VHH binders against Gamma-interferon-responsive lysosomal thiol protein (GILT). Designs and how they scored, part 3

Target 1, 207 residues: Gamma-interferon-responsive lysosomal thiol protein (GILT), of Arabidopsis thaliana (Mouse-ear cress) (q9sv73)
Amino acid sequence: GKSGKVKLNLYYESLCPGCQEFIVDDLGKIFDYDLYTITDLKLFPFGNAELSDNLTVTCQHGEEECKLNALEACALRTWPDQKSQYSFIRCVESDTKGWESCVKNSGREKAINDCYNGDLSRKLILGYATKTKNLKPPHEYVPWVTLNGKPLDDSVQSTDDLVAQICNAYKGKTTLPKVCNSSASMSKSPERKWKLQVSYANKATNY

## First folded at step 10 (VHH; from r1 with K65R)

Design w5
Fold by ESMFold2, look of step 11:
Structure w5 (fold): chain B 207 residues (1-207), chain A 120 residues (1-120)
Amino acid sequence: as target 1 above (207 residues)
Amino acid sequence: QVQLQESGGGLVQPGGSLRLSCAASGFTFSSYWMSWVRQAPGKGLEVVSDISEGGSSTYYADSVRGRFTISRDNAKNTLYLQMNSLKPEDTAVYYCAKDESYGPWEFDYRGPGTQVTVSS
């Protein structure tokens, strides 16, 4: 990337259980282990939503998903720093029914509410729709994770930890965080023994 | 070719006022949302304010609400930011940006910026 950091993009939707788990657990490692020093994290809330010719958005998990995607798009706009953005989105994704408390406790309630209740949230979601629809190759399910523009091979269900994948992908000149130390080959969290509950992009047969 | 040029920055005392202008060319100005974005020393880019194509919708960071007013003149292809009750915390380079569709972290089309310094 421009900064030499590893580009980590997450394409997701707010009510997919696999997306929720990835955001809370796997992305948490970016900040817990100081991996943000070598990682350029971007979040793209849209997922498997459909955009009609009239620009009507239909979300895979119903209208509540559309609303929470918009809320999270507003959070990404509201804070300048990735840690604050992530902290808010993690709050929502940890308990989506409690999202209003996340807003009230954020320190940015007015800005988030204005965005969410106004036309800015729709503008942001249409932009994320464009980015998601331009994926090459097209995403097949969410969470869809790309590392330096390439989909991670079985990334949501891999025996490899996200930490290890970021460390191995980094080719910049900045000193690696200590978690990437080769003498500490156990820089991984425990691997999953079960698969994330992904949400597939196509649920119906085409013509 | 998109061209954006900010002006109106300077040194001002706390409590003072300043008006920023941004001349736009190379695109249909009235068809796009516009933003003011600032970068304080050692900080990332912060979206200060947004304005819709016709100017009917405006948005503000909580840190500037009630003190700053965004406006646009589509006949003159010009974006404005009226900055009142300035605080030392407002010290930053201010950029005029053709608004991005997502997130505050990516502004491909912005001007070179104008420095605002608020110091007693």
Scores: ipSAE 0.643, ipTM 0.853, lowest interface PAE 1.2, mean pLDDT 85
Fold by OpenDDE, fold request of step 13:
Structure w5 (fold): chain B 207 residues (1-207), chain A 120 residues (1-120)
Amino acid sequence: as target 1 above (207 residues)
Amino acid sequence: QVQLQESGGGLVQPGGSLRLSCAASGFTFSSYWMSWVRQAPGKGLEVVSDISEGGSSTYYADSVRGRFTISRDNAKNTLYLQMNSLKPEDTAVYYCAKDESYGPWEFDYRGPGTQVTVSS
């Protein structure tokens, strides 16, 4: 099981520039550095969307965001492994206008489409809504990352910092990825600090 | 407390059929989506099929579409999975799950599982 892995959760929304950049350019290192062996990565496509009392969802970037979030929710449901999940999400977020090609090339087109076009996608989105809204503390912006249920410290300002935090948080018995051995020697000056254009939770919807 | 108990698993030849059942108790069965999930050796949990509260909507993994059928009897608090044309790759422990896990999360509410083995 995943009982010994570090819990890494990403709360995000489609069409969020900072989210796209983080997913496409940074999050992939979880796989590149073999951190997936010690990390349980979960993605939550809802972000700053609003859920009304009648269960209507209003997305910060408009209806297209809601559609993409729903699509990604379906994809996440479809694959059992985090690498396949991430690959699909990365595909979509790399070119949101070309999301259909991601579905066609996924190898699970029918399942994704059935979910997306049916009531399952709505169910899933409501679930992600609940998970996002129940965060403690509440997220302030997206992308919002938690490690073992806690938001990242302000000291985490780069992918290298994140890698270090994951390595340090791991308490399992499996062999550490090589990057974790090197992380101790990594400079405190990251090669590239995050300069993400985040979407703030307290901002009004922008259609 | 939520209780789920799977049954109907076993050893079958390729091309064979099994019908799984899941007895549910401790919650309002008819108010929840239900799922069948499976875990093959060395693999993670895979959602096999989903069914809505009333059974009007069903969903299937591509690997089982056309072969498996999910159904439910809310009066009996029972979930079913008819598995036809079974393949070796269907070998796994099958779990009945209360579908409160909206993502690929560990299903918090599932039974102990029933072993399905497809082998010549």
Scores: ipSAE 0.872, ipTM 0.943, lowest interface PAE 0.5, mean pLDDT 93
Fold by ESMFold2, fold request of step 13:
Structure w5 (fold): chain B 207 residues (1-207), chain A 120 residues (1-120)
Amino acid sequence: as target 1 above (207 residues)
Amino acid sequence: QVQLQESGGGLVQPGGSLRLSCAASGFTFSSYWMSWVRQAPGKGLEVVSDISEGGSSTYYADSVRGRFTISRDNAKNTLYLQMNSLKPEDTAVYYCAKDESYGPWEFDYRGPGTQVTVSS
């Protein structure tokens, strides 16, 4: 079914510093501004990982990134709602070495651990691999953000710019959040600029 | 074409039991993970349980663990959900899903659903 909500997709990997910064500092504004009422936020943990012919996953920041990507994929499977999904992933991305505390405090410890320690986590990661590898155009770096299926316009330089584009793109019936009527949120703001430490995708052939 | 048909829903008292079935056709059933997904009124889709292709691995939401049991019969192309100790919060439309997606809102191949209502 069609909700009319604006689709906001984040393609990322768990140990990319730019991804961590975007998730922890910027992405939460969707919820602070009540934009979730007009936004369909989806998170895709895989990023610049590679999938070999025998379906072995190799992650850009090492095996620990593969493990945390899988953990976060399990969380996305566990909660039905965007806010709960984001809250857990923000916990992990705020202190990746402390991820076990995030699991223990989540209220979903058994489901997440079963998924993480079993073959479900691999199934989920292969699904995210497919979604990431099918991006058109292919992503060039992470964090990679699309709005209604298109990479962000290069004029979008801040979270406030992104909020403005979401507000302007919304064509549904839900009452617009208060932030959509604000001049500050509907203008290109130079106060906040994304200064993310992005991680670039490999483009070299394997042959 | 992929066809999934749930059955076995109905009205039941708290503490009661139901067994849901899902008849599958139009694809090689034994080659896919299958899931039960539910949608309570005003809520998003929640993954209730997953089962691997051969049935060797099963997974449950914490809200249903110990009360629900997923199973499959690959010879009969049928997925099952045994639901025991039902609670009012289990009230939802239950969907059988061919699990080609990630997350509870990305089930492109699901049946029309069967209503489960748990009330006095």
Scores: ipSAE 0.618, ipTM 0.844, lowest interface PAE 1.3, mean pLDDT 85

## First folded at step 11 (VHH; from w5 with S56K)

Design x4
Fold by ESMFold2, look of step 17:
Structure x4 (fold): chain B 207 residues (1-207), chain A 120 residues (1-120)
Amino acid sequence: as target 1 above (207 residues)
Amino acid sequence: QVQLQESGGGLVQPGGSLRLSCAASGFTFSSYWMSWVRQAPGKGLEVVSDISEGGKSTYYADSVRGRFTISRDNAKNTLYLQMNSLKPEDTAVYYCAKDESYGPWEFDYRGPGTQVTVSS
């Protein structure tokens, strides 16, 4: 963006296990490490959902996923700042069965409920559908992460790789966070390496 | 091309009222949701209110609920925001936006804005 911050976009769906883990564990680092001072985080709830000609949304993990995607779209509309947006979405993604408690404890229950129970949530989801479907290149799975518009190499496999890639991509005026000095090699950050349970987009066609 | 022009901003005392207008052209106004978005000094964009294409559905940020009223006149291609019981916290540039955007961090189709300042 205009601020010189690194643009980090997450395209996801609420009931994909890999998306849940990425949101809770990996995205938490941008706030824990003060990485938010150099990062412009944007979240796009839609994922591998399908949109019919009648504009009916069918979600990969069923109607509950459509419901939670819409709820999270409402949260993104409700708060102007990425910290508040993330805090709410992390609450939901940490325990999707407890989403009502997240709403009640948010301090924005009325706005979220009005959006969620009205026609605004559907309007927002159709907008996220358009953004997700216009990705270039098209996403292959979720969580799908782009850094300044480019799909992130190996982002779904390592939290430390995400931090390093953000640090290395930053070209703005703000002083780099301390974590950027400690991510110089993979041998220095071996704490967590595992494979996210991604959910694949349906890209097969008959030819 | 999409053109949006806000007006009606100004200086007002706490507790006062203002009515913002937005003249729209270059698109079929009645086919789109419209929004008011504001940017306080040194802050990001906040969605204040939304209105559906026919005006049947309206939505408000909790910070303005009960004080602000969004409306539209599709015959005149005009969007309105009636702002009552104004507070210093409402001080911002207010933008009219064609609501094809999502989230509060992105509004590519908006006017140049009108300044509202609420000060003693």
Scores: ipSAE 0.606, ipTM 0.844, lowest interface PAE 1.3, mean pLDDT 85
Fold by OpenDDE, look of step 11:
Structure x4 (fold): chain B 207 residues (1-207), chain A 120 residues (1-120)
Amino acid sequence: as target 1 above (207 residues)
Amino acid sequence: QVQLQESGGGLVQPGGSLRLSCAASGFTFSSYWMSWVRQAPGKGLEVVSDISEGGKSTYYADSVRGRFTISRDNAKNTLYLQMNSLKPEDTAVYYCAKDESYGPWEFDYRGPGTQVTVSS
């Protein structure tokens, strides 16, 4: 990994209620708790979409999902840092109908729009498709989270559990964030268990 | 094997110009998107510009739009970056990348880079 950071990957799709909740309410803790200093966060907007032999993409939540996934793909390419990437994605997924304001206020409007309206968005989506489809083991639902290339264990049932796993997985040389000193206690008595409305890979979902 | 080699970097004053070149070999150059990326001291890798296989589509970071121009010569297996009106903020190592990536951090192949320094 980069500088010994823990690799944290999120495989998700837009308009997925569980994905939105996770992104908005849980994933932000990576930054709130300064875990970003020891975590390499990567976001993969494709999820349970299907890629046909003729390279047509079909999304579970319809064409609107596909558009938003493409938009987010373009945005992710625009910023060189994970915090800016996350902030934009959080903005969009907090209010998918208001995504235009996120683009307008991003400071990267032209780049994002050029990518989205051009051939680059398609290229990026196909890339995300490939990465998602090549997961081992295959994802069963979204949001799908991997830590250092492995899906989260069933024991991870809360943000606190995730924090603990990240802290424990870190083998780098930098100082651990403060939250890591109390992560063990948090995992024993989590404040909130995940009750995410996940989207399953084998089902079409229309919300 | 895939090889990429950048050239054309150097020291230039603000407002000056440079033209970077990238020599590609070991793959079908005309079948792939290509990118210029850069890394400034203490900062992350930033995508500067992208160009499609045939050069029909080009894309630029907002910070370089209107100043930089990406192009390619598929017959020569060469990628170019014309950099005009250079600013101190453009100081970085510039890399040519074979663009099979889905994001800014995921380039399968890139060259060793060429240093661009903009300073008065």
Scores: ipSAE 0.863, ipTM 0.941, lowest interface PAE 0.5, mean pLDDT 92

## First folded at step 12 (VHH; from w5 with Y102L)

Design y3
Fold by ESMFold2, fold request of step 13:
Structure y3 (fold): chain B 207 residues (1-207), chain A 120 residues (1-120)
Amino acid sequence: as target 1 above (207 residues)
Amino acid sequence: QVQLQESGGGLVQPGGSLRLSCAASGFTFSSYWMSWVRQAPGKGLEVVSDISEGGSSTYYADSVRGRFTISRDNAKNTLYLQMNSLKPEDTAVYYCAKDESLGPWEFDYRGPGTQVTVSS
């Protein structure tokens, strides 16, 4: 049958500091530890943005966030594989003011620019809005992380929690990465004592 | 109720041409963006091209720009992909997809696909 990969979804917005930290520091472990062989990673740029009655998008961190969300939506449409998608998104999220260099060096400059400067970027963002608004339960903050459709907790607390949960959820045929081996992970990893700097959704305007 | 049926695939030499068609029914075709997506051996699903509701906007993957042309005939409820200057790298199953505002990440409605093989 099916690969049995673990579905890991990140719902985020581009200028949330917690989202930036999670993308750069925590999500990278999927690729550093070869967890991508058992994980289906999907990124949903929209976050706590709002839609008005006439479908105008207002982003929590201002118009620049709307622009970068749209850019990242275009990038996600451009590559077929999650590693290439993540590489671009990490470039932008590592230094959002340097995003133009990320596009220039991507090897997909024309496709990304056409999408970003045209009507496709808006279509994609409205699609991500629908996916984000259909979350069950509704997201309360970003970064909002689901594993096989279920939120991990009130927040993602550490990389070790994410790695362990992916390893434990996997039921497919692919050989588990070494990090999933109980013998290789015998050393006790400290749990983080702090949460990411999350951005809370505006409950009053979420229809 | 949504039905999409691709046709026009086959075996072709490098440098050759094919025209794919997709017959659509069960929805108001002219109200939706449509896409061609492909799955090459060992690769994930790649968006090849998009076209807006009326056909006024078209988008292409950089790998096919200048060689492929997406078009639609809303009177016939049909989507097309003209593929010229075909390369072995274009070998894939090609799918017609109804591009809903549910997100570009997964296609809710696509046809069964048509195989395109580019080989000497």
Scores: ipSAE 0.631, ipTM 0.852, lowest interface PAE 1.2, mean pLDDT 84
Fold by ESMFold2, fold request of step 13:
Structure y3 (fold): chain B 207 residues (1-207), chain A 120 residues (1-120)
Amino acid sequence: as target 1 above (207 residues)
Amino acid sequence: QVQLQESGGGLVQPGGSLRLSCAASGFTFSSYWMSWVRQAPGKGLEVVSDISEGGSSTYYADSVRGRFTISRDNAKNTLYLQMNSLKPEDTAVYYCAKDESLGPWEFDYRGPGTQVTVSS
C-alpha cells in the first residue's frame, strides 16, 4: 500500500475446515498484536468454487457454502474497516449453523440482509471469483494466503512464522508493534504448528 | 476512458438537504452498477449506497437509510444522491464510483469527489 503496509490476502471458502480454523484461531492475532497498523488484510470468499459460462456458481462444499460465501461478501461490503469485517466473519466461521445470530448482533442487520437476500451478493461474489481466478500462480488449495502478492513459503507453518514474515516485510514509517521488536513475546509459548485441513482445488464436491 | 465528475456538495446546516450529481462518460453507463462512497476526515472509505444497472435495486448503509436516496438517469448518464436530514456525521468527501461487477472492489474508477460539510 501507499504507507508501505504489508498486503495480507486470504482466499478462502466458508465451509472448508482449514479455512474455519485459520480464520477463528490464527488470523485474529493480526489484531491481538496490533499488527493491523502495518498490515492491510483482505478476505476473498470464493475459494474452490466454479463459475460456469452462464455465471452459475457451484461451491465445493455445496449450496450452503455458496450462501455463506455470499453472506461474508456482504459483510466485507458493509464495513469499511478490516477489524469490523474480520469480527463478523469470525463469528460466522466459529459456528456456521448459527450465522443468523451473527447478523442479528452485528449492528448492521438491515444492510447485510438486504445484500444477502438481493442481487448485490451475487454481484460481489462474481467479483471475488474474478480476483481468485486471476491469482498468479493459481491457488492449489484453501486457505490460500498471499503476502504482498506471493503465496506463503512452505517454511511458514505457524502464526508466529506469519507474524515474523509480516514484520520483516514491512517497509513503512509507522512504528512497529512490540511483537516485531520483542522475540520474548513470540517465544513465551512453544511454537504451535498449523494442522489445517485444507481443501484442494479441482476436487469436485457438492453437498 | 472512464470519467466521473461529482457536483452538488457544499456547506449546509444540520437538518438540511443536498442533492449530489455525478456525470459519467467513457463507458456504457447503463451496463454498470454505480455506488456512492464517502470518506470522513481521518477515516476509511465507506460505501453509502449502491444502485443496479437499470435502477431497480438500491442498497444503503444503515447510517443513511431513510435519509438518502440513490437514483440514476441512464438517458443522461447521471447518478444522483438526494441527502435529507443531514447530520454532522455525514460530513465527508463523497465520490461516485463505477461498480465493476467482475473487477476490483477498491473503486479505482471514481471521481475526484465533492465535499459535503454539515455544521452549524
Scores: ipSAE 0.660, ipTM 0.857, lowest interface PAE 1.2, mean pLDDT 86
Fold by OpenDDE, look of step 12:
Structure y3 (fold): chain B 207 residues (1-207), chain A 120 residues (1-120)
Amino acid sequence: as target 1 above (207 residues)
Amino acid sequence: QVQLQESGGGLVQPGGSLRLSCAASGFTFSSYWMSWVRQAPGKGLEVVSDISEGGSSTYYADSVRGRFTISRDNAKNTLYLQMNSLKPEDTAVYYCAKDESLGPWEFDYRGPGTQVTVSS
């Protein structure tokens, strides 16, 4: 891992409206505000999917979700940097029906397709399944965000709150991003509270 | 205890070849996917290649496809990376990884690495 950076994990699934909104509208601030310099962002595309004893995966939003999760898993494997990973996933989640254009324009079409069409995507999904299922405490819904291994507390209700939490959690020696100097002000008056349409873990699949 | 140890790195000229080896112990080698990852100076970890348990499936980064070949000998608990047509941009520390982790940023089990330097 990257020493000293805040660990920010997102557990999500494709075709989840709240996940899509968070990824497209909120998560990008990690890069816009240069928070990536102090944040280790990891994405986990599995969410509320079910894994059977015979290792069959059933996704909450159907087979299309499973495919998109697998695609994004391949992207995460393909790019070494979190910004490129995010950019691709944002592309897909911005227009899930047009995901093919994201692959085509990625510059790494061959690697992504090889992974997606082969056994590697399945292997990766099973890995994400394990990581998601081993969460402590278990996730209750997606998107599920952890900061340094702990779920966000109820005080985090906006992107500004999240930014403030990241800034406050950082214990490294590098210079804080400019946004962190104003984090106290941001936390007092958030511009927009989250109203995410979350997908709950205890609900049945909806094919 | 899981142990991985890379070897075979060194200094080569552009266009040259190297063959990396990874000796594995402490786990059932033939039951796990294995990977080669590398870290260039000032860059993050990059997955170079993946291979399935039996070796029937192999995957490559676009930057190394056609030049690198991953293979394994399960009887010898050894992972290999044949690197041909080496380029300066291939200069990095190369790591053997037990593929328990998902991303290039972190692996549960990784060797100490072997330095590969491509320079004229």
Scores: ipSAE 0.842, ipTM 0.929, lowest interface PAE 0.6, mean pLDDT 92
Fold by OpenDDE, fold request of step 13:
Structure y3 (fold): chain B 207 residues (1-207), chain A 120 residues (1-120)
Amino acid sequence: as target 1 above (207 residues)
Amino acid sequence: QVQLQESGGGLVQPGGSLRLSCAASGFTFSSYWMSWVRQAPGKGLEVVSDISEGGSSTYYADSVRGRFTISRDNAKNTLYLQMNSLKPEDTAVYYCAKDESLGPWEFDYRGPGTQVTVSS
């Protein structure tokens, strides 16, 4: 990541309704409000999957989740910029059954497919597994968001709250996005509080 | 400690070729995936190519597919990148990286890099 930017990590899994909603409807504000200029966004597709001792991965929503997570892992590796990464992930999570269209329209179809169909996707998933499992404290559900390595406070209950937290956390030297100045001057009610259907880490899901 | 040292960069004309090498030490080279990554002026790090521990699996960015070839010699602890049909857009600092990363944002183990400049 770039020095000075706020570290924003999203730990999620495909086919998780709350994850999909957050990615599609909320996370995009990082780009809409130009917060990407002060935020280093990283996405971690593994979520509540289980990794056995023999390195077998079992996903909470079944094998289809595992495939989609792997696909997204491959895609994330192909783009150096977080906007392109997010755009692809948003595409897939907007319509998981139509993920092939996202790949075809990505401009990096060959790289993504080669990774996905090869052993690189496996390597990447194991990497994401490690990153997810090493969280301190452990994640309780997904989507799980950390800011500068710490989970969001319970007070963060909306995208506006998240924006405010990002703005407040930034200690860099670049100019703050306009949205940060507005949040500092006005106590605005959140547009929408999160009511995400989260997937809990300690429970199997059956979607 | 992990040490990586790239070599073979230089100035070439469009359509030219270069062969990069990376000397690795301080770790069991044959036990790790290796990658070539590059950073062009004003751009972020991007993965160019990946190779598995034994070299049986190779992966390429779409922008370099068909032109670049990654290989390794585990007996010599050396990683290679054959670059053919070079284009101006290939101009960048090229890094050899111990591939313990999920993406270009986490290449903690890489060499100082070698400059590749493609210009007429």
Scores: ipSAE 0.874, ipTM 0.946, lowest interface PAE 0.5, mean pLDDT 93
Fold by ESMFold2, fold request of step 13:
Structure y3 (fold): chain B 207 residues (1-207), chain A 120 residues (1-120)
Amino acid sequence: as target 1 above (207 residues)
Amino acid sequence: QVQLQESGGGLVQPGGSLRLSCAASGFTFSSYWMSWVRQAPGKGLEVVSDISEGGSSTYYADSVRGRFTISRDNAKNTLYLQMNSLKPEDTAVYYCAKDESLGPWEFDYRGPGTQVTVSS
């Protein structure tokens, strides 16, 4: 059996600028560092969207965010492997106005379009809503990242910090990527902190 | 208790056909989306096809579109997959799954699977 991969979960919404930067730049390094061999990456498109009593979804950055979240949910359903899933989602998040080109060049245009234009995309988004709303602790903003179910702590403020956490948490049998064996003292700088434009989740006050 | 039992797998030559069946019990079959998923050697689970509760909506992976047909008989609590024009790349264990919205391709309940092997 397969055991020991580090679970890296990203809870996000497609038009949050911080989510876009994290997906395009920071997650790209998972594959550049060959970390996908020890990482189980999962993406959860929903973010700070709201779900009404009759199951109407309202997205924080408008209706286009709802549409792109659904599109990306369809991509996650379409490919079994995280590299292909990420490649498509990175394409969309690199230029959201050009998303149709990502679909046409994906090699899965019919499956993605059928899902996106049909009732499957909504079914998938409701599933992601459940996963996001049941986070413990509740997310405070997006992008919201967990390692093995726990939110990143304050000491993880850069891609290099995240890579180190993944390497240290790995308990499987696969050979560690080369980056995991590098001396952290030679290249680490605390001045390389993330500057992400996060989108905050806010709760209404009840009386 | 939810029970799903696949049948109809076997060895077949390229270009051949198989019909998979899945007998369901222990839940209201007609209230749930159902899926066929497969696992080829050394690969993860791939969703092959989905069907809505009443059968009015069907979805297919592009690799099987036009060759495979999902159907259901809610009176018999049975899910089907007609597999035509089989190719060696279709070799996998095929699972019947109760499709709940719990993740991108995660399923709470699936059967033990049936092996399909396409080889000359």
Scores: ipSAE 0.586, ipTM 0.824, lowest interface PAE 1.5, mean pLDDT 85

Design y3
Fold by OpenDDE, fold request of step 13:
Structure y3 (fold): chain B 207 residues (1-207), chain A 120 residues (1-120)
Amino acid sequence: as target 1 above (207 residues)
Amino acid sequence: QVQLQESGGGLVQPGGSLRLSCAASGFTFSSYWMSWVRQAPGKGLEVVSDISEGGSSTYYADSVRGRFTISRDNAKNTLYLQMNSLKPEDTAVYYCAKDESLGPWEFDYRGPGTQVTVSS
């Protein structure tokens, strides 16, 4: 179960360069380092999209973003485990133009397509919109990461920093992953700091 | 208060059939999507099937497509799941859920569940 696990949420949007980089290059460490055993990872594809009063969605990177967000929303629903969810999202965000191959190779092609082509995708997107808009404090940019409901501290500037924060936040009674006992993972001198090209929430949409 | 109560589970042989029912109360049933979710031993919750407010749209997991049918009677505040051609891998606790969830990882409103066991 997820009881006692650290809650790690990623609020993002497709076609966002910083989001893609974070998802493809950094977020995977949750699984590589066995942090998934103490972390409950959830992905929220909506980002800086705008929801009008008549429930029309306008995405920051245009209609293609909206489609990809909807696709990913459908995919996330199909798997019970966070690793499968992440693997699919990573596949799409690694090459957004090749998303069809991700769907075909997913083993859940029919469910994903039915959702995407039906009204379920719409329902899900509105749900993600609500979750994103209800953030406290509001997100300022994407990718936006929260740990146990709080935005990451400014001191978190690398994957190693994130690992350290997850390890420190865990209050469960199960055995900590090996990486949590590593001095390197607790270091403030990471080998690589994040240099993400973020998309700001208050920036005008670009079609 | 939202209340959901599943029934109809039991032990059945492979290839057999079961019909699950869910009695709903405490909310406007006809205004919400409903879902069947299940949890097998040692596994997480997975969405089995979804149905829209009026029942015009239905969705299925690939693993149950063609075998399971979701339906609802809004006049009776009841959700149904017809399960045919049951397989051992369908063994799980089945939950009726008020579908306000984005994914299988969390359902805020579900019943206590009904056990379905498929075994020879």
Scores: ipSAE 0.872, ipTM 0.946, lowest interface PAE 0.5, mean pLDDT 93

